VHH binders against SET domain-containing protein 9 (SETD9). Designs and how they scored, part 3

Target 1, 299 residues: SET domain-containing protein 9 (SETD9), of Homo sapiens (Human) (q8ne22)
Amino acid sequence: MPGRLLRGLWQRWRRYKYRFVPWIALNLSHNPRTLRYVPEESKDKVISDEDVLGTLLKVFQALFLNDFNKQSEILSMLPESVKSKYQDLLAVEHQGVKLLENRHQQQSTFKPEEILYKTLGFSVAQATSSLISAGKGVFVTKGLVPKGAVVSMYPGTVYQKYEPIFFQSIGNPFIFRCLDGVLIDGNDKGISKVVYRSCNGRDRLGPLKMSDSTWLTSEIHNPLAVGQYVNNCSNDRAANVCYQEFDVPAVFPIELKQYLPNIAYSYDKQSPLRCVVLVALRDINQGEELFSNYYTIVS

## First folded at step 4 (VHH; framework vhh_enristomig)

Design s20 (from d2a with T103L)
Fold by ESMFold2-Fast, scan of step 4:
Structure s20 (fold): chain B 299 residues (1-299), chain A 120 residues (1-120)
Amino acid sequence: as target 1 above (299 residues)
Amino acid sequence: EVQLLESGGGEVQPGGSLRLSCAASGFTFSRYYISWYRQAPGKQREWVSTISSGGSTNYAESVKGRFTISRDNAKNTLYLQMSSLRAEDTAVYYCAKEVYDSLGWPFDYWGQGTLVTVKP
């Protein structure tokens, strides 16, 4: 398309404009990063990257199909084969129902937490923690979580090890520190919220969003995006989940990126997007609160 | 610690109605699925109905259209409205806070039960 070159140049200019804020780097105290040391046995992945990817694709495809009629504008930007794939998947779900009857069934919409239950066999949600004074926690609200399942994702802005994080780190208990020094700021308030929304707007391609921003609102689209509210284990509460780092592969379907609750602070075309999932260490029953074995701080 | 207390059972004629109640304590009632089960003498416990935290309901085929499950989160109480009762509905009725047991079916905390007898 003739307008594609102009759109590319505008997207490059927008990325450049948001990549660097010199006054922050020059005028604020540096917040140094210290790498976290963990026992070698705790560095092992609980499940494979292909299992993580398979779970995310399964959930995100189901969310996409649940809202298929609203996705037509996005599909118009993609090859016809992608649209045909989703129409075929939707037709299979309707089990050979006639076109007129398929339209009736297409009018049925499920809440995101119900889609999660239908695809994985469980739902999770944030609520008041069972721990006194802990505030929020995350619970299995429906179904059974089997050992090795992806139960949640840690949302937020991803900072590379060389990138400064200043005001967002002050009094912020929602900074996750990855083993390689990458940070994820999952705070849903204040400056952290503004930064995430700015990055989301920067990377948007017309109607096509490159990340989920709804975890910052009351209308959550990806029901997994509650990982920042999972409390740490204690002497009285054993860990039942652990954090696992995951890099989004280059082949990840572009139309499903709208469900990824993470976005890079700056664009680096050679670096994959870092995500963090929470993986079940045992079968977790309905009604149980999630507890992790990782302490998340920046200061 | 978790307590479930059923009430409302009794003797009724075929075609009659009863409303069962289950008073819950010791957990955050509004947060959990709660179910009704029943057990006739010498038989296995049979699932009757479930209501989700959000109010979605499901019923065993044998009771669809005759029974209605509901909840009052302010009162921490579960209800089962039974109508068009049949002799085969005679059983002790239990409410249960569902988690998954070793068989993969939802059993966790059971009440004492309330007896429903439908006499011809």
Scores: ipSAE 0.000, ipTM 0.091, lowest interface PAE 22.5, mean pLDDT 76

Design s21 (from d2a with T103I)
Fold by ESMFold2-Fast, scan of step 4:
Formats: structure tokens, C-alpha cells, sequence
Structure s21 (fold): chain B 299 residues (1-299), chain A 120 residues (1-120)
């Protein structure tokens, strides 16, 4: 038994205890004594739900159109009301093999980060943090993030208050606790990864996916899905983003759900899907690392 | 405890220049990010510029190339050099220190503010 091993476990436990409080994540029902109280000022939203929805739809629609050759296949299984939105593009796809080959070879497609830049005026990506020993961080890689912009999403499996989250919560620094006790497991490894992929396969309708699973891979389709890597602020690193909860409305376009980086753990639930976005507290310039307010997670 | 005191505001013609100062006390100034914000009549308070403990600077797009933020750690003083001033720069300018024990939406420990008026 090296003493260093026990010290490492204690240091990790102390960090998890104050960031995500793993003992809360293990509770199958919410007891008032075990819930972390969040001050009233921490419940305030920075932007409206309509602004969040508008931003997500704008980005996801651009991603869908950028990959239309592949997406045209899923449209074949969708209602006529959805297909009619893309009728002109579908007509070109059905003009024959030789014309299709010429169009395919000349088609311009952009990387997801470039679509984000063209759509919102900035792009973000994960990289090595500027903080000593923090591992990954999230940076503005291009453009300017204006105050009030949605800059990132917290990906992962969504657990309701009474749903079990046993083994996934052990030693997991990527569990985000919402104000109402809903948990989001954004861990890209181990059991958490398997659970997310299983839920994605469960909800899949043929070629149509109901959530984005690419945040678990090196080839990310939704470039916003990096929020779990945003580090907390400190005395030397001011917060420039805060977490904001968002419920996906029932009117959300079915063909765009494949870009949502969240999925409900239970498929017999009729509650709206919970998402968490990170919103800019100030203008953020190219090259800056994102830092979240510590107290929006646990207090 | 923590105090921030702005000065240097006044009336100026379009295209003119002003230098704002913020005297800080009650904390170890050299260790913190310090920012300038402004609030125009009838508008929300908006971020203008931030400087890190190491001297790295960031600017709102609307002021980039016209404003320069700087600090003197020996004097516990923050500066904002404003040039090529426009009518839309008319606002009360605030020095702000971030408080890490709050939600972060309002930056606590704001100064009293200093009024800048750009008149034709």
C-alpha cells in the first residue's frame, strides 16, 4: 500500500465533494436534508429560453444543410410536412446517377467548427487548459463571443431525481447537478459512455438518431458539445460564462434532434428533455479560455 | 474593505481622448483580473475591457483599437485610455473586481462610476 495512493484518492474525493458532491448523485429519492441549497440569485437566467432555442435551431439547421447528401436518407422516413421543407434539395438528389456524381464531387462541406463560426460569429473547441494540472479546457478558437451568447452545451445522459445513477457517479467529476435535482452525466468514458450509447440506440428510429453521440468521439458533429470540459473560475481566473438550464420544447424539429447532446435515461418519461447551456457573461475574444462560475454547480 | 474609486471622466468632443483611472484598495490588486464596464442612459451595463494579473488584455469589439486598458500594480491603479471617442461612448464608466463567491452575473465590488459625455 503506497501512502501516495491513499493521498491521491483523498485529494480526488475532496475535489469531487466540493464540485459535484457525489453522495447526492447516489440518492434515488430527494430528501430535503441531502439537497444542496442554491441561493436565489443563482437561479436567475442570463438569457430567455426563446433566445436559447433560437440559437440551437440556427446552429443545428446549418449543420443539417451542410451534410444534406447524408441527411436526405433520413428524410425519406419522415412525414411529408418535414420533407416539404427540403423539397428543392430532394428534387436535385433524384435526378439520376451521373448528375448525382457530378454534384457529389463538387459539393462543398464545412467542418462543424466552421459552421459554428459562419452561424454565430465564433467557434469553440477543447484543448489543454491554461490552469496547471487541470487537463482539458475550452477556448474560443475563432471570432468574438458577444455577452449573452450561447457558447457551449453540457452533453450527457439526463437522470431525473428518482432515477438510479449508481456506478456512473463513482469518481466521476463530470456529473452536473441542476437546480431541481436533475443530473447530467457528461463523462466520455467507462460506464457513462456505454449508458449514453445504449440510450441513443434505444431511441433511434432507423437511420434517424434522437440525440448526438459524437461528443463521445474525436469527430464531434455538434461543436457546442464541449461544456463538461469548461473549468471553474478561481482567484486568478475570472468567470466569463455561467450555466443555464433549458428544456427542449415539444415543437423541436424531429430531424434536428440528432444534434442534441443529451438523452433521457428513462424512455417511459414524458417530461421535456433537460439541456444545460453555457452563456457568456461578457464579450470573450479569440484565444480566451472559458471559466464557469463555481457556485452555479454546488454551493 | 474592498474599494474601487474611478476618476477622469468629463465632457469631450467627438474624436477626442480621455484617460480614466481606478484606485483600488482592500485586496491584493496585483493578483486579480480587473475590468471596465459602462452604462449608457436607458441601457444595461456592458463590458468594455479586462486586464489580467499578468497584463493580458481583452476588449469589447466596439472599443477595440480605440481604448487601451493598463494597470500599475505598484500604485494599485487601473487605467482606461480612450481615443477617437464617439457619441455612443457616452456612459458612466465603472471599475469592477469579480467576486468568486457570487453567481457571476453582476460583478460585485463596483466603483462609484465616472461620467463620460461625448458632445458634438
Amino acid sequence: as target 1 above (299 residues)
Amino acid sequence: EVQLLESGGGEVQPGGSLRLSCAASGFTFSRYYISWYRQAPGKQREWVSTISSGGSTNYAESVKGRFTISRDNAKNTLYLQMSSLRAEDTAVYYCAKEVYDSIGWPFDYWGQGTLVTVKP
Scores: ipSAE 0.000, ipTM 0.105, lowest interface PAE 21.1, mean pLDDT 76

Design s22 (from d2a with T103F)
Fold by ESMFold2-Fast, scan of step 4:
Structure s22 (fold): chain B 299 residues (1-299), chain A 120 residues (1-120)
Amino acid sequence: as target 1 above (299 residues)
Amino acid sequence: EVQLLESGGGEVQPGGSLRLSCAASGFTFSRYYISWYRQAPGKQREWVSTISSGGSTNYAESVKGRFTISRDNAKNTLYLQMSSLRAEDTAVYYCAKEVYDSFGWPFDYWGQGTLVTVKP
């Protein structure tokens, strides 16, 4: 019935109108097409939440320390319990400022990709995909990714089920759908970019940012925040990574939240922040492109 | 590379039995739940049965007690044992695996299907 433009809009509308139906209502049916069925013996996670958290904290702590001269400004506004973690470095910083007041203040000593390599033994970055017409892809640029390693994070605005995502969903290939109906919009352009920046400004505590917004720029602070550019596996390209959901624990270092590349669309202090990581399914060598499956059910 | 190939369909009399097979390739078969669907002439596709990676099974009410879904992970093969077949079971039977598009919308990857005809 509709013309070409209306057909395109109706196809997009038909696909995501199901996202605006309450997830619970869809899951009350015992039909496998409408009920999200996860077998009792299956796992939606390849590695433990403790392994994910440990990896993220290790990387974020290294990034924080690398940029310590600038980060010391943020510490001045934080509780004494946080300041005490860095008291030796603060003492050196005060002595350094006294001796070298005319030095240029730099954002970091090493590039973020170098810190990732020093911390995990590998680095990743976006580049032109090896696939014809795929646009961007993600490659292992240095080192070796061991099986089970966190290789990347899927950045973007986190939408709970029932939250409106209408305009952002139109023609947007960067929306990740979680098992519980939570969506992550990792699009670095248009209205999606504006929404993320608005949420980042909303949640800001003076000079302290509560999420990383640099994945929207050419100067990325968290080098893991490239997951939305990982291409899907195909007949010619086997998957070497899989997606894994992760909830940020309530007890998370406040000074390190600036490296989390996700932010909630709606303000809710009681709900954990959803993140998504990509985990290596095998050892991945330098120069290899990452290819994903949505998820693997592990018995 | 990801492929699902159904076989075992044919003509059978009411009350008869058939065993359908689905040969899977291009993915780690043992780690996914896999389903059977069917489509009768002029009707929408309907779900028939699902089996988990660990062997847990579910069935549509219309086939419960008559059909048995099973898998052989060593052979990357899914089976549907059909018994007490009725005229209403006449359909093309499809093996299906759930996947997600770039928008995060779920869709099923389908095999080519195998025709089952129940003739009196």
Scores: ipSAE 0.000, ipTM 0.102, lowest interface PAE 20.8, mean pLDDT 76

Design s23 (from d2a with T103Y)
Fold by ESMFold2-Fast, scan of step 4:
Structure s23 (fold): chain B 299 residues (1-299), chain A 120 residues (1-120)
Amino acid sequence: as target 1 above (299 residues)
Amino acid sequence: EVQLLESGGGEVQPGGSLRLSCAASGFTFSRYYISWYRQAPGKQREWVSTISSGGSTNYAESVKGRFTISRDNAKNTLYLQMSSLRAEDTAVYYCAKEVYDSYGWPFDYWGQGTLVTVKP
């Protein structure tokens, strides 16, 4: 019956209007920041913090081990409690040095996207969006993303409530707003890029970096760090991922922090580092573009 | 101190049903995903089912449509409702929670297990 079709169109328009009206209202206040909204029926978290942590540790450990020849030099400068976790691998490294002396040009290092595929069964990368005016988008480039998987991370500088972000916020569509008022500036250009690199340099422990800055370059080390390029859902592009906030626990391995694509604007040891992950709402096939349904209202 | 205690196993005829329970303590049950695994005699341990903190479920293909995982956060208890049981379902069933050591390394904490035997 025609009435059922009209109700469907009205529900779509009502959802669009509801998501769009707060954005228009905030935009009329000349707020240059990105608006995101979570529907009333949505949960703040769709998977556990332990699922998020387990996924990040699995991927980061695999990245660390893939680059072990370089990482073993950094380990020599870390506490014995950290170094002892890799005693068996250090023995293999010493054997590898002997083999290299006898056999030239041995190589086995994988690209970060291949490591992601080997650890999670899929890979993602940014490319030109399927939407004509959207610019960049994020695609599943290999494998299958299962429902509930962490598929990406939202990189950038983390600003606590009431911390100054004026200049970085002007004309910047890459500012993610958390429900508690924390902001993440994922812009890979201009002053936002300079701020992130400055914070990354500030928090170094000698040769050990405390965050990943490679998402700002063409040589990305953490292949998950593309979340800021995920486009919002629309009537013709259904959402297949959602944003989920995650606080890095105090017990997070120091040697793996170099893969976290987030850093606090101000140095504060008392507050956990805020990260944001994107979680699959359904199985996502190779070749599909990621679209998010998460909107954070500024209030 | 994390503790997981399975119960509900026993002997059943093919086509029968059993409900397994896992009583959890020593952690905030409602915040963690929890899984069922099984190990048949002479075979490797295999994953059976997982339920997230938010209630999302996933199943091994071999049990899909026959087993239902659920949780009661008020009672800190995980359940596995098994129906249409087959001889190949004979195994010790384990409740498992992923935990992290003091350095952030993930490992599974296993309960004591409960034996399910499907006899013709």
Scores: ipSAE 0.000, ipTM 0.124, lowest interface PAE 19.5, mean pLDDT 77

Design s24 (from d2a with T103S)
Fold by ESMFold2-Fast, scan of step 4:
Parts: sequence; C-alpha cells; structure tokens
Structure s24 (fold): chain B 299 residues (1-299), chain A 120 residues (1-120)
Amino acid sequence: as target 1 above (299 residues)
Amino acid sequence: EVQLLESGGGEVQPGGSLRLSCAASGFTFSRYYISWYRQAPGKQREWVSTISSGGSTNYAESVKGRFTISRDNAKNTLYLQMSSLRAEDTAVYYCAKEVYDSSGWPFDYWGQGTLVTVKP
C-alpha cells in the first residue's frame, strides 16, 4: 500500500531529519562501521556482559591502585562505603612519609600500557597501519591476546537515537552506529573533541571525573581507549576482532568511572551509559595489527 | 559457594543494646573486608560499617561512637555491637561481601538479613 508507505516515510523524515541526514548523506559509503548490522542467525555478542564488566573492572582497579598516591586525595571526597574498601591502604598513608619513603612508592608507578600487560597478559597501542593510505592502526605491542579477550574500547560521545548530531557528523569516519541507533563519536579532533570535553566538564563532581578525556591527548590513561583507530577487514586482511556493545551497570564503582572513555551527550538519567568494546575472534600474537568486522561471526 | 547468615536481631527499647552476628562460609574469611548495611522501610540500603582483613574499621557518621564492628577469624564470624539504639536505627541489617561470579562480574552478596526494631 503505496499511500500508507509514503505517509510513513514522511512521518519518519519529519521526526528524524535533524538526526541522520548529514551523517547518512556524507558518510553512507565511506565506513562499514557506520552501517553495523547483525545477520539474523548471528549473535551480536561474542562474550557475556559479565566477562566485559569483569575485564574492565580488573584493568581499571589496577590503574587506580597504580596511581593510589593521587587517588587517595579523591577518596576524601567520596562516600564512606567507598573509602572503607581502601582503608588498609589509607592507614599506611597516615603512618607518614618517613616509614615508607624512598623508591618503594615510586617503583609502584607504571605506564598504563605496562599495567594493561600485567593485568591481561598483553598490551595494545596505535601506530602507523600496515595498510597503505590507512593512516593509524592498532597493534598488539606485547604479549598474547587470547580468543574472547577484550582488546580495546571505542571512545567518544554517546548520542541516543533521538538526539541531534549535525556538524560533527560531516565527513567524520569515527562515528560508530550501534544496532539500536545509538551513535558514538570517537573523533579526536575539531568539534567532536570540543563536544566531548564540554560533556566531561559538565559531569565532573569536584575533583572526581566521571569519564576519561585523556584519549583526546598524547598522555592516554586508559590504554584500551584506541578502538576508533582499528581498521576494517578486507580481502587481504581478515578480521581478528569484532565490535560488541556494552551498557555500564548502575552498580559500577564511582571511583573507577574516570577510566570510562565514553560520556552521554545529554543528562538522560533513564538510560545506562553505552560503551563499545572490541573482542578477539582468535588468539592474536605480538606484532599483529587488529582488523575489525562490522558484525559478530558465529562459530 | 559464598554463604552469609545473619542473626541477633529483635525488639529493643530506645537506649538499649543488641549484638548482631554473621556466620560466613564458602570463602577464606580472614582475607576479605566484610561490611554491614541496613535498610529501613521505604528507604534505600545504607552502608553502616566495614572491617578490613587487617582489622581496620570504618563507620557511617550516624552510628559512630554507638556501633562497633568486629570479626573472629577462627569462627568465620562478623559482629556488630549496637549500643544507645534510637528509633532511627530500626531496619533490616545485612552482612555483605563483594563476590565474583564465574565470568568475573563483581556484585555484593547479601545475607538474608536480621530485623532490628527499636520500639519507643
């Protein structure tokens, strides 16, 4: 029934024209990531949400403890239930500098990439891609990535389906489209960078940051926050990772939110924060570049 | 499998005292911090006190000086000694431990709770 179909198209255009038109028109054929889909018989998730959460908490807790001398100041601003988890470490701090002076405290401070290696058995980092003209890529720099491991996170500003995204959608290859229409803008430049920083400043609680903004700088604190630089698979380069969507649970530790490289565009308290991880489809050796598929491969 | 079983609740008059116990099994009790929480009717669960593996203690401001948390590692038992009880202390009291499921997801395991009623 063409009359009903045309009326339906007009209603959808009227509701969503401000949301998708610049992005659709300018990016439709440029990046398979923006056209993410899952075939009917394929699973959208390789590993459980519990496995994702467990991995993120393990890494973020290790980052927090590695920086404990600075983080202990922030603990003074947090609820007593959070402080109590760290009271043995706080008691040591109160014994005074003279007891635990010298190189012992300095020796506990490692680079984020080294913490990732100590925590998961591998490190990843961005470098020049093995593909001519691809620019940046992401490589396993140390260790071995086992099948099913969370290898990286897709950083950026999270836009709900109904939220307008205009100028930052123009020519932007770093917009990831989730299956439910949620978008993540992982561009580290221009208006996208300004928007992320603005949202980060909005959600800050005094000295406590509610998201990681360091992925926008050369001094990255969360070494997983490089997912936007992972190149798409091709006939010459098979996919070895896939995208998986993850919602941050309400129970997530407040002191570890500073390591999440995603922030909601609006103050919507109804929806959980959407994140996207990249999960290994096979064991990946040191020195290999990561290549993504836009859907989950079953078996 | 982690198990926590609270006991010692009951009715008491204002200014009275009660001692709560939490019997723990299924994990190496002496290596973990353990907490007490409470939930009054119509309210969210509120943290009350925590004791570390080393015996260091911390308390919510509302109970400081009135409640004492302690542990007996030989008996795998956590205690909460409550004194100078007020009507506002009326709640179900829960022993809580952070646990991890088979996928590594952290959650607080709560016992069944024990009811404390301070009757004026």
Scores: ipSAE 0.000, ipTM 0.173, lowest interface PAE 20.6, mean pLDDT 77

Design s25 (from d2a with F107Y)
Fold by ESMFold2-Fast, scan of step 4:
Structure s25 (fold): chain B 299 residues (1-299), chain A 120 residues (1-120)
Amino acid sequence: as target 1 above (299 residues)
Amino acid sequence: EVQLLESGGGEVQPGGSLRLSCAASGFTFSRYYISWYRQAPGKQREWVSTISSGGSTNYAESVKGRFTISRDNAKNTLYLQMSSLRAEDTAVYYCAKEVYDSTGWPYDYWGQGTLVTVKP
């Protein structure tokens, strides 16, 4: 939700959202991802925080189990109760089979996109957009996305309201502005990429990574981390998803933080980590491109 | 180094068919979306079709129902099967993949292209 001052500015903008100054109009025609327009859908959450958390935990836990044989160092750092939980989930793999509990026998891993499909009933991925000017887009590649589903996450470095973002903002179409003034820099290239990797290295706890950096590569571990490539709706393309802000709760499992595609710019901030998810506004069929109502601006 | 090599173009009569191929190297082909674009004389490059890593496909409205994009991940090859060809389909066809310059900024890599001419 926006604060009192921001709510006042947002109410004014909502009344004048179709009135553009010339320089903003030029930005929209040159780069529609920097659209400075506040749609009505951006004011409210579509689904509960509990629904977002439940979906993320379900997906991340499935990804963790898929790579279980590579998680041994992390498992050794966890309380016995947590280790027992994961071992119990894997015990189903041994029932009815003459297989000893053996780490080397856990070598049957699936692609992350397949895990997403098995877990939520659909998969998404980036591709060349159906819009001529947009470059990248995001498509439902398999299955059916039901209304209210979390379909994607907006990856990137999180800047608090008064933290400086300067060189990274120049010519960068992938900066998402939250209603409270928090920015997320989802650019996977140049200076933005270097900043994200530096923050990721800073926050590491031995074998525990505090964020996912694979969205910066061709070998993506969290298949939801493609939200920055979702294009704006237009007269020819109706919105089928909307952005929803989500704060990671303090009790989030530490072993699953490696799948969060966001990291705070400032180590000294004790605020909860801000994430942004994309939520389906209707059922979305296989082959459809995702389109959002949103605004992104840089100071 | 990313390399894309298109082939299969040629002259064809209206209503005819052609199959284009794009041989890819220098990247993990199976994990990327790959697209076909075309450029007719005097026109800007136009998107034709895209195929996802999982095999999902999208088409420009002008070619929908006539063209079929497909991929063979074992051979690192992209295909475009063209049928019911029209004079308007005359163009140089390009296989395209996103690549990065020395500063890390993205741009589309276009191969040499392959010319398709639909003769009356």
Scores: ipSAE 0.000, ipTM 0.114, lowest interface PAE 19.6, mean pLDDT 76

Design s26 (from d2a with F107L)
Fold by ESMFold2-Fast, scan of step 4:
Structure s26 (fold): chain B 299 residues (1-299), chain A 120 residues (1-120)
Amino acid sequence: as target 1 above (299 residues)
Amino acid sequence: EVQLLESGGGEVQPGGSLRLSCAASGFTFSRYYISWYRQAPGKQREWVSTISSGGSTNYAESVKGRFTISRDNAKNTLYLQMSSLRAEDTAVYYCAKEVYDSTGWPLDYWGQGTLVTVKP
């Protein structure tokens, strides 16, 4: 119980949360991704949950259909309730004409970045940042991003408020802190990578994966899964995206969960999976780098 | 000291054309995205068009196909060619450097504006 002065400072401190874990910010003060505060009173939503869901379903459905030749093999082993959604496409696949065409085409028709472009009118990718000593950044590589668009997702292992994250937090600038205390570890290396892969191997429905692990590789399946590389704004580089938290609803199509770049550390079917999306604050042109700010606000 | 100075506004009949100019000083013009915004009396400020440092352009749906944004880096000048003008285009037009708040609205570094009046 602190004295009156310390009590006031403690209450003020509790009104703010780091988007990145405080002990990392204190240890790595020069990393722009580790230094941010979010007011506890923030609503943390710029677009509706329905708009987020609609965007993710549109992109993931397009990715699924683009890879249908491989997905049809997995789909044939899934329950009838899932297979029935794709009966017409499965029938065509078994008629021989389509089978002969697929034998001629031995790869998916389009790369994931091209599917993103065809689906949303833009594409994004990681590259060397325009900021001195920032390392990686994320750029709009094709098309134009409209204000309010979901442009990226923050991948990684999701830790609930009381779950242990001690070793993963040491020297790790990729831990994102949600307003409710949930953490997302988006580090693509070391123990963080091993933990994500272990959880991904744990959570399966027969042959179907329940999360995307390809963001840990150079050949990503979900082209949105680059959010951990988005740098913080500065005086010369205004923020053009903000973070928004999103809970995956129970009605989310099971065959599309393989594209979600997040997985819960502890298996708990009662809690929804937390995701974090990055939403455009303005129209963003081809060639621009994405920059986030300390704030997620409702406009 | 960032300065933006708009000119070229005036009165025009529906279906007419105007060219707006924005003279920029106090910063390296060629390196920045620069936008046109407008504000009608009693209305919120509305984004109209943006041009990147590389010359890529984007437009509000209400002006697509009618307005053309361009820049002359040698003259530190931004242009907005307006055609097929409508009564709804009546507003004060502002030039703005790429400085935005968290909602995407420009903060400081606005010009004084130039009035465009389309007589109904």
Scores: ipSAE 0.000, ipTM 0.107, lowest interface PAE 21.0, mean pLDDT 75

Design s27 (from d2a with K97R)
Fold by ESMFold2-Fast, scan of step 4:
Structure s27 (fold): chain B 299 residues (1-299), chain A 120 residues (1-120)
Amino acid sequence: as target 1 above (299 residues)
Amino acid sequence: EVQLLESGGGEVQPGGSLRLSCAASGFTFSRYYISWYRQAPGKQREWVSTISSGGSTNYAESVKGRFTISRDNAKNTLYLQMSSLRAEDTAVYYCAREVYDSTGWPFDYWGQGTLVTVKP
């Protein structure tokens, strides 16, 4: 048994060794979905952070208003600064005569995919890929995706570079590696699913969820949260989307955070939440499958 | 392009008054909830007051009875009349657009801010 002095050294070494092993394992796997390299001739960002934020707020606000009959109840527990944004709408929802007909008032008017179409001019969804070996893929189901549009988000648990991810990394093709070493685990099965749900339960503000967990279910609330199912480009399938990293700003409306399909693994970080969007490299027509440009280290 | 430009900040003695203005452009001003927020040094941004499209007003408890929010839709301008100013009112004051219009513009847009300093 080590002495008191040596015990401290072994505890420090064990912590270092423990935190280092997951990163070695991930680097050795070099899974195409986890490795990102941006060529010198390419920019890290295709569109501005302001354009990403504007698109997300536009979609999430439309989803919130479409579901307002349910959201109005949650608003009662939020700060006055949030409630004041919706005072005119709350007055309509709480009219005496309409309260007696509340079954009609509480109906959602559109499906999430239809809200996406009305908001951005297109809709996307997961389906069986055109590639035999790939299983799932993501398709433009309606409308036209213009070059530079945010077409989907990469959902999952966000790990800082020092955070352990050992078991989730084993055989997992859905871990996205950011340029700064941050990882996003978008696997909808097994331990990855359990971890996301645990973090989602931790970060609730009363009845308000601080992240979207519905991408783990058959009833998806944020129709953009399908990015992990976008397949790699190949010689037969050219890339039509690329990954872009985005940090959620402090000014982001608290009532809309429920639509963000990402959650931090660590409770005590003061860093902004990392998200990853997929951005169109060209106009994409209805019926086309999305293929991502996975930047791989070239020998 | 949506633009909000705040003005009217400055130095004032405790108990004094100031009127802040926010000039709006690039959107249909009359259709939006518009708010005043402030951020004091070393503190998080806090809500001060909101005026609805219909003219209804709400205030943070710390400013009730001292501050008055108003709007002039003909001039596309928002106002904050501040009276009985205290040292704790020292902050950068921001004008913010709160709600999407029918065309689907962004939820929130923030101006550059105007500094109010209440001298001890």
Scores: ipSAE 0.000, ipTM 0.120, lowest interface PAE 17.1, mean pLDDT 77

Design s28 (from d2a with G54S)
Fold by ESMFold2-Fast, scan of step 4:
Structure s28 (fold): chain B 299 residues (1-299), chain A 120 residues (1-120)
Amino acid sequence: as target 1 above (299 residues)
Amino acid sequence: EVQLLESGGGEVQPGGSLRLSCAASGFTFSRYYISWYRQAPGKQREWVSTISSSGSTNYAESVKGRFTISRDNAKNTLYLQMSSLRAEDTAVYYCAKEVYDSTGWPFDYWGQGTLVTVKP
């Protein structure tokens, strides 16, 4: 029979007993990315879901077109409604027909970071953090990030509230906890890496993947997929971004799902895929490092 | 310059039929896919149907079996034959063609729309 002093510990354990993670239960305040608390007077969403969706579609569509020679072979396996969306590009490229009066067409392939800059007006990348012991951080490498912009995405395997996550949780600083108890494991190594790749293979439609796995490599295709390396704010560095949860809508284009850096651990068609974006709290200049607010679980 | 002009909208009774037309100009019509979208009052635009340059068709589940998309390349005209119309089909219907800016970025060019009202 626990006393009043033990009630807080039992309350936290009860929330995780179906997904027992000794690391979370024993050291809840040690890693702020595993804990999220939003003050009662604060909003958990800074921008609308429509703004998040619009930004992701804009970036992913540009990535798709930049890689069109490879994507055109994938289109052959997709429904006619998807193929039809790209028929004029197929007619121009595969038949060599010039359908427009102007011969001015861009044929060069750009790096993902360059596509991000062309579509949103800024670029971000991981580098050595300005903080002494933080290792990696994320910087604005080009352009200006306006307040309210989606700056990054938190990649990783999505675990529903009651799904087991044991060994991946031990010593893992990259587990993000959503307000509803969903966890995202953004660790790029070890068991976490194997699990993500396994899930990606499970959901694959032939050569078309249903999620981005390149964030696990040195050759990142979605340049937003660096959110797990964004350091938490401190007395030394003020927060300039915040976490915002986003559920992928059913109308999301199937050919663009390959750029989503998240995948569900268990195949459940009843639940939308959870993503997490980082949203700018102010204008962020070129050369600045991104810092997120600390969130703690409150009973 | 790409132009799309819808026509054929009007008032019909439930269970009735109507044929919409979209006159296209400013591009080689026969080489492009063209789509029909609709927007009901207070709702977002909804995809209805697409026809490819080769004549392959696809439909939203809500209209499958009731609507038929077709094209006449000699007349540069897209059609939507609607049958078994329901109150839920009341909307402004838009013809849409994907176009590209100088960087290759796609965006939709929309026509002016044609209103279809299904009344008892």
Scores: ipSAE 0.000, ipTM 0.099, lowest interface PAE 21.6, mean pLDDT 77

